# Designs tried in a protein design chat: VH-VL binders against Ribosome maturation factor RimP (rimP). Part 1

Every score and structure here is a prediction.

Target 1, 164 residues: Ribosome maturation factor RimP (rimP), of Thermodesulfovibrio yellowstonii (b5yjx5)
Amino acid sequence: MNIKELKDKITDYANIVGEQEGVEIVNVEIYPGGKGLTLRIFIDKEGGVTIKDCENFSRAIEAILDVEDPIKSSYTLEVSSPGIDRPLKNKKDFLRNIGRDVKITTKEKIADNTFFIGKIVDVGDDWVRIEIQETKIKGSKKKGKTELLFIPFNKIIKAQVYLG
Unless a header shows other numbers, all headers, positions and changes below count from the first letter of the chain; Kabat numbers aren't used for antibody chains.
ipSAE, averaged over its two directions, is called F for ESMFold2-Fast, E for ESMFold2 and O for OpenDDE. V2 adds 0.75 times the mean of E and O to 0.25 times the DockQ between the complexes of E and O.
[cut] stands for letters that were removed.
Atom coordinates printed by the task and the answers are left out, and those that the model quotes come from them; centres of patches stay.

## First folded at step 1 (VH-VL)

Design A14
Fold by ESMFold2, look of step 2:
Structure A14 (fold): chain C 164 residues (1-164), chain A 124 residues (1-124), chain B 108 residues (1-108)
Amino acid sequence: as target 1 above (164 residues)
Amino acid sequence: QVTLKESGPTLVKPTQTLTLTCSFSGFSLSTSGVGIGWIRQPPGKALEWLAHIYWDDDKRYNPALKSRLTISKDTSKNQVVLTMTNMDPVDTATYYCAHSKYVYRGSGYTFDYWGQGTLVTVSS
Amino acid sequence: EIVLTQSPGTLSLSPGERATLSCTASQSVSSSYLHWYQQKPGKAPKLLIYGASSRATGVPSRFSGSGSGTDYTLTISSLQPEDFATYYCQQYGSSPLTFGQGTKLEIK
């Protein structure tokens, strides 16, 4: 079996397991790694992938690979989610990151700024709503302010998860 | 380049609380698949796993020591902190922090990069 | 708790010889959860083999691992001077994560 056919089979297995484990298959990669193959499966889910999701998926896909035995050589299987430095581009991207901090650059000024850091609180068909906390509160007798900002998708140049 | 370094007191008296900091660079603890573990090694003896914290803030402890351990991360400082209460001379060991990478055949507890370790001596 | 028993405790060999190190688990462990580390005096451990048989990045091909169930083996096909060290196996087939007590590989 050639690498393309193997990738198709592994992707089919991964999709079956993903449906059962409540995760989406983002990508499957197969490449030479030293003296065997490296099989890398990227999974994702709304709200973010946890270590337990990775463990559950790995256990389930291992069971299928043991039965179907599509790879006769040695291999390494890696299961993870896409890197957090990947851009958020569409509604689905923002939905899966609800509750996380994001940095967004816009084409035009919104509330006198083109750069924003805030928590994703809601996502519509053509907008994202973020909770922005004012970080400079000099001499304030109040705790930090929280403001909600609607950002239309069509005004976004770049968005990605922000970790501080 | 991935680096980790342990810091904290090297001499602790019995009953005191030990606080160790793991400072790291070359990776983010918010990257999926990444974790930081703490492992100790008494002089001339085997390695003993203490605790682990993952990118999703999932925390796991050695059950034998769980009542004495607290692990946390500080995202603004790229640090992981381990606190161990009620120190005893038997806790004298080199303490390591280590990066973990989740790999199917490695099940999330393979420690692929280690700090240099810090010797903590607990005097009687 | 799964106890890992390594044997022999000390193994004395010459450069160029084949080393065989044993790790026996008190209960069956999935090979996906059995790992090997090398530790030289005064240094932190270094990951060698993960998932019983997969070499970590940069590990020479003379290192190989095998086994399943309760019995696992680390083999070094032709010993180099830098291979004389202490070797530990590690498991997480069951909590807690445990290490074996080590095999010291020393020059004869």
Scores: ipSAE 0.187, ipTM 0.626, lowest interface PAE 4.0, mean pLDDT 84
Fold by OpenDDE, look of step 2:
Structure A14 (fold): chain C 164 residues (1-164), chain A 124 residues (1-124), chain B 108 residues (1-108)
Amino acid sequence: as target 1 above (164 residues)
Amino acid sequence: QVTLKESGPTLVKPTQTLTLTCSFSGFSLSTSGVGIGWIRQPPGKALEWLAHIYWDDDKRYNPALKSRLTISKDTSKNQVVLTMTNMDPVDTATYYCAHSKYVYRGSGYTFDYWGQGTLVTVSS
Amino acid sequence: EIVLTQSPGTLSLSPGERATLSCTASQSVSSSYLHWYQQKPGKAPKLLIYGASSRATGVPSRFSGSGSGTDYTLTISSLQPEDFATYYCQQYGSSPLTFGQGTKLEIK
């Protein structure tokens, strides 16, 4: 079995467990480790991943792996949440990041712009609302007016958490 | 580079409360999988686990000492605080804070980085 | 709680000799949750072996771990002067996390 095939199988198992445990599988990585392969499964859920989630998921996936035995060599299993650079693609992603700054690029102009940096303040079924700080006009002491912008998901090309 | 350092009083009177602070660098307690544990070691004795706190603010305590222990974190300051009430001379020990990362299948819960420890003496 | 019993309490050996340290658990512990630490006098413990058989970063190949269930072993194939220390096994297969009482490896 090649690494690709293994990854696919692990992903399938992970998805099964994810569904059972109420977590989303974000990514599966397989790479050479010290004594064998390292299997890293990225999980996520609304509200963030807890240690209990990790424990439960790990136990469940381990049980499947023990039965199916897809890896002939020793392996290390790591369960983690995705990094902050994870693309925001759907409602769930945006909900998870309410209160955080994000950068969004749109395929069409919204309020005369296609690039936005703002704080997620609300999320709907097919839209995100961000709070944008108006660029301080050079020389004005006035506290930049915050503007709320409504962005439909279908107009978003790219969205990521922004670390200022 | 990961570093941890314990700070607090080195002398405590019986019945008083011990407050220790673990200051760390090289990692964030906001990172999933990360935890910090407290372990103590009486002079010439074995290691004893006290408490653990995770990135998600889940807290675990040694059941034998749970009623006396409180662990908390300040992620913004990269600090974890342990309080232990009703100190007794038997609680005299070197207290360590240590970094852990959740790993399963082949690694489990390990303490891969340790502070240098701080000796706390309980005496009247 | 799971009690880890290490044996022997003290092991006196000479450099170049093979050291075998035992850790017995009162209940079965998954190998994934059995670890070994090395502690030198006046120093904090250092992770040596994790998951019963995996060497931590920087740990020499002369160190090896084995075992399953209730019985685990740390082996040092050829003792070096710097290896004389106290060794602890640790488990977190079940709460609470516990350590063995330690084996002191001293120079004969």
Scores: ipSAE 0.565, ipTM 0.821, lowest interface PAE 0.9, mean pLDDT 90
Fold by OpenDDE, look of step 7:
Structure A14 (fold): chain C 164 residues (1-164), chain A 124 residues (1-124), chain B 108 residues (1-108)
Amino acid sequence: as target 1 above (164 residues)
Amino acid sequence: QVTLKESGPTLVKPTQTLTLTCSFSGFSLSTSGVGIGWIRQPPGKALEWLAHIYWDDDKRYNPALKSRLTISKDTSKNQVVLTMTNMDPVDTATYYCAHSKYVYRGSGYTFDYWGQGTLVTVSS
Amino acid sequence: EIVLTQSPGTLSLSPGERATLSCTASQSVSSSYLHWYQQKPGKAPKLLIYGASSRATGVPSRFSGSGSGTDYTLTISSLQPEDFATYYCQQYGSSPLTFGQGTKLEIK
């Protein structure tokens, strides 16, 4: 079995466990480590991942791996949340981050721009609405006007939480 | 570069409360899998785990000392605080804070970065 | 709690010799949760081995760990002057986290 096949298999197992444990599988990585292979599974859930979630998920996935024994060599299992670097790809991702600042790059110009930083204020089935703070024009005492921008998901190339 | 540093009083009277602060840099306690633990070591003796706090604010204590310990974090300040009540001369030790990372089936819970430690003497 | 007993308490050896340090647990501990630390006088402990047999970053190949269940071993194949220190085993397979009492490796 090649690494790709193994990754697919591990992903399948992870998804099963994820469903059972109430966590979402964000990504699965397999790479050579100091002690055989390293399996890194990224999980997430609404409200954030807890250490208990990690522990429970780890135990559950280990149990499946022990039974199925897809890996012939020793391996290390790492379970974690993708953290702030997690790309926002779907409605669920955006919903989870309502109220947070995000940076968004679009495929085409929206309001003459392709890059946006703003706070997620609303999410629809196929769109996100962000509040953008207008850059204070040098010399103007006027409080920067906030603008609401509507961005369809299909126009987004990349989106990520922005910490400022 | 990861650094940790313990701060607080170096002399405490019996029955008083010890408050220690761990200030750290090079990592965030908002990162999943990250934790900070407190470990103490009496002069010439073995290491003893005291308490642990995780990124998700989960707290764990040594059962033998739980009633006397409180651990908290301020992620924005990169600080963890440990309080220990009713100090006794037997509690004289070097107190360490250390960084931990969660890994399953390979490393478990390890302390991969340590502060230099602070000697706390309990004496009347 | 799981009690870790290290032996011997003190080990006196010369540079170039092989050192074998033992850590025995009062009950079975998964190898994934057994670790070794090195501590020099006046310094904080340093992670040496994690998961019973994996060397931490920067740890020389002369250090190795082995074992399972209740019995674990740290081996230094050829002692260097800088290796003389106290070594602690540690477990967190079950609460509370515990350390061994340590083995002091001293120069003969």
Scores: ipSAE 0.482, ipTM 0.785, lowest interface PAE 1.0, mean pLDDT 90
Fold by OpenDDE, look of step 9:
Structure A14 (fold): chain C 164 residues (1-164), chain A 124 residues (1-124), chain B 108 residues (1-108)
Amino acid sequence: as target 1 above (164 residues)
Amino acid sequence: QVTLKESGPTLVKPTQTLTLTCSFSGFSLSTSGVGIGWIRQPPGKALEWLAHIYWDDDKRYNPALKSRLTISKDTSKNQVVLTMTNMDPVDTATYYCAHSKYVYRGSGYTFDYWGQGTLVTVSS
Amino acid sequence: EIVLTQSPGTLSLSPGERATLSCTASQSVSSSYLHWYQQKPGKAPKLLIYGASSRATGVPSRFSGSGSGTDYTLTISSLQPEDFATYYCQQYGSSPLTFGQGTKLEIK
């Protein structure tokens, strides 16, 4: 079994456990570690991941791995939350971050730009609306006009929470 | 670089309350999986775990000392505080704070970085 | 609580010799939650082995850990002068977290 195949299997197991434990699987990474392979599973949930969540998830995934035994060698399992570095990829990701500043890069120009920093104010099925603060052009007394920008998901290359 | 440093009184009278602060750098207690534990060691004796606090504010105490211990964190200041009430000469020890990271299957709960420790003497 | 008993209390050996340190738990502990620390006089403990058999970063290959259930062993294949210290095993498979009483490795 190659690493890709293994990753797919681990991801499947993780998703099963995630559903059971009430956590979302954000990502699975497999790489050479100090004790054979390291399996790093990123989990998340609304309100944030707790140590109890990590413990429960770890125990559950270990049980499956022990039964299925997909890895012949010793491995280390790491369970963590991606935290603020989590990419925003889908509607759910954007919804959970309503009211937060995000940085978005698009595939094509929207309003003559491909990079945006703004606050998520609304989320649709296939779009996000962000509030952008217009950079005070030096010399214009114009009150920082906030502009609402509509960005379709399919035009987004990358999106992340922006802490300023 | 991860660093931890214990601070507080080095001399405490019997029945008084000990307050120790762990100041750390090189990591954040907002990071998932991260925790800070307090461990003490009487002179020439073994290590004893006291308390632990995690990024999610989950707190765990040694059951034998739970009634006397309180642990708290200030993430913004990168500090963890431990209080221990009703100090006795038997509580004389070097007190350590240490960084921990949660890892399963092969690592468990480990203390991978330690402060230098602070000697606290309880004497009248 | 799980009591960890280390043996021997003191081990006197010469450089170049093999050292075998034992840690026995009062009840079964998962290997994932059994760790070893090295402590030199006047210094804080240093993580040596985690998960019963994994070397921490920077730990020489002469150090190895093994065991399962209630019996764990730390082995130093060929003692170096800097290896003479006190070694502690530690578990957190169940609350409370506990340490062994330590084995002092001294130069003969």
Scores: ipSAE 0.568, ipTM 0.825, lowest interface PAE 0.9, mean pLDDT 90

Design A14
Fold by ESMFold2, look of step 9:
Structure A14 (fold): chain C 164 residues (1-164), chain A 124 residues (1-124), chain B 108 residues (1-108)
Amino acid sequence: as target 1 above (164 residues)
Amino acid sequence: QVTLKESGPTLVKPTQTLTLTCSFSGFSLSTSGVGIGWIRQPPGKALEWLAHIYWDDDKRYNPALKSRLTISKDTSKNQVVLTMTNMDPVDTATYYCAHSKYVYRGSGYTFDYWGQGTLVTVSS
Amino acid sequence: EIVLTQSPGTLSLSPGERATLSCTASQSVSSSYLHWYQQKPGKAPKLLIYGASSRATGVPSRFSGSGSGTDYTLTISSLQPEDFATYYCQQYGSSPLTFGQGTKLEIK
């Protein structure tokens, strides 16, 4: 089978295991590497992937590959999380990060600022709603007033999870 | 540029508690997939794994030494601390901290960057 | 606990020769969890091969790894002077993480 067909088949296996293990399959990559192919499967879940999630998923996908007949060539299987520094670009990206703090830069001012740090509380078809603190005075960020801000996706230059 | 450096006492007496600090730069322990392990090597002997801590605060210990070991992290200071209680002359070794990242199957158990190591001598 | 037994304990060879280092596990280990390190005197170990066969960044192509199950091999196709060192295999297919006792590769 060709690389596209193999990728589709591996993606099918990965999705089955993902439902079983409670993780989402973000991407599957197949490329030449070392001796043969490298199969790289990116997994994620709300609240972040743990090392145990990676271990459990890897063992489960290995078991399927052993049963379904190996790829004729050599291959290496890799399982990883996409990493926190990956940009948030679409509705799915923001949805999987609900409850996390995010830093967002916008093309134009919203509420007199172009840079925001806040917790993702809701996501619509073309916007994200974050909970931010109003106070930006020196030394006063403890228990300040919070506000909800809607940010349209089309005004976002970049967004990333913020680990403050 | 990933760097790690071990610090702590180089001479301890039997029964004392050893505390070692791994200070690092070029990465964050809050990054998904990142871990820090501790490995020791007695003079002229093989490497022995002690403990591992991951970004999600999962902690792993060598079962033979688990009752004597505690690992913790301070992500804001880029530090990992290992304590080992009830030191004995057989614990004389070079102690290393090392970085791992789970971006490949099995790589989270592979130590790709190491500190220089610190020799700890246990004698009365 | 999985015991890794390396053979030979010491291997004496000349530059230009081919070195074959063996690592035998007491139980089957998935090749994804079998790794090799190089250590020179007074230095920290350096990751050489991971996942039985993948070279770490900056490792010359003369180093290769192979094997599966209980039997793993590190091969150096044409020894260079800087290759004389001690080599360790490592597994974490099951807890605890263990290293082999090492093979010292010395100049003959």
Scores: ipSAE 0.168, ipTM 0.626, lowest interface PAE 4.6, mean pLDDT 83
Fold by ESMFold2, look of step 10:
Structure A14 (fold): chain C 164 residues (1-164), chain A 124 residues (1-124), chain B 108 residues (1-108)
Amino acid sequence: as target 1 above (164 residues)
Amino acid sequence: QVTLKESGPTLVKPTQTLTLTCSFSGFSLSTSGVGIGWIRQPPGKALEWLAHIYWDDDKRYNPALKSRLTISKDTSKNQVVLTMTNMDPVDTATYYCAHSKYVYRGSGYTFDYWGQGTLVTVSS
Amino acid sequence: EIVLTQSPGTLSLSPGERATLSCTASQSVSSSYLHWYQQKPGKAPKLLIYGASSRATGVPSRFSGSGSGTDYTLTISSLQPEDFATYYCQQYGSSPLTFGQGTKLEIK
């Protein structure tokens, strides 16, 4: 079996396990290692992947791989979450992170600011809506209200997960 | 470079509460997969696991000691705090904090970087 | 609780010799959750082998691990002066996380 076919099979197994374990499969990578293949399966979950999610997924996918034995050479299996420095650029990126805090920089002012930290609450085709729970105003402490802010994607210079 | 350092009192009296702080640099406890564990070693004896805390605030305790232990983190200060109540002379040991990162094959249960340790003596 | 029993308690060898250290678990442990540490006097432990057979970063190739189920082995193919230390196995295939009692590798 060629690498493309193997990747498809591993992805199928991963998606089955992901549905059972309540995690999304973000990516599957297969590449040669020094002594065989390296399989890397990136999982994610709304609100963030927990250590228990990683443990449960790894156990389940190892069991399937042991039974199906799709790789005849030696291999290394890696299960990981995506890197936190991965930029959020499109709808799919923001959807995957609903419920997480994000930092966003815009090319023009929205509500008198160009930098925002807030929780992703909703995502449309060309916009994201965030909840800003605390406004840190330079030289002022008067505003402490939460706000819902609509940010169009085309005004975003950069966005990434903010883990405080 | 990853570094960890334990700090706290080196002498406590029986029944007192011990509070130890692990200060670290070269990584963030807000990073997915990262954890900090506490391990102790009585003089001349084997290692004993105490507790773990992970980036998602999952906390794990040695069941034999769970009623006496509390672990917490302050991500903004790069610190993890361990509290152990009702200290007894048998708790005299070197206390270590150690980094772990979950990947595959249970690496999140291994301790790949350790602090130098702090000796805590429990004596009246 | 899984008890890890290491043998021998003390192993006396000369530089250049091959060391074989045993770790026996009271219950079967997946090799993915069995690890080895080295500890020199006055210093913190250092991770050597994780997942029974994978060397940690910077660990020389003379260190190797093997085993499955209840029986695990750490091998040092040709002892160097810096290898004389105490070695611990560790598991977390089942709660609680446990260490073996250690094998002291000393110069004969």
Scores: ipSAE 0.175, ipTM 0.622, lowest interface PAE 4.3, mean pLDDT 83

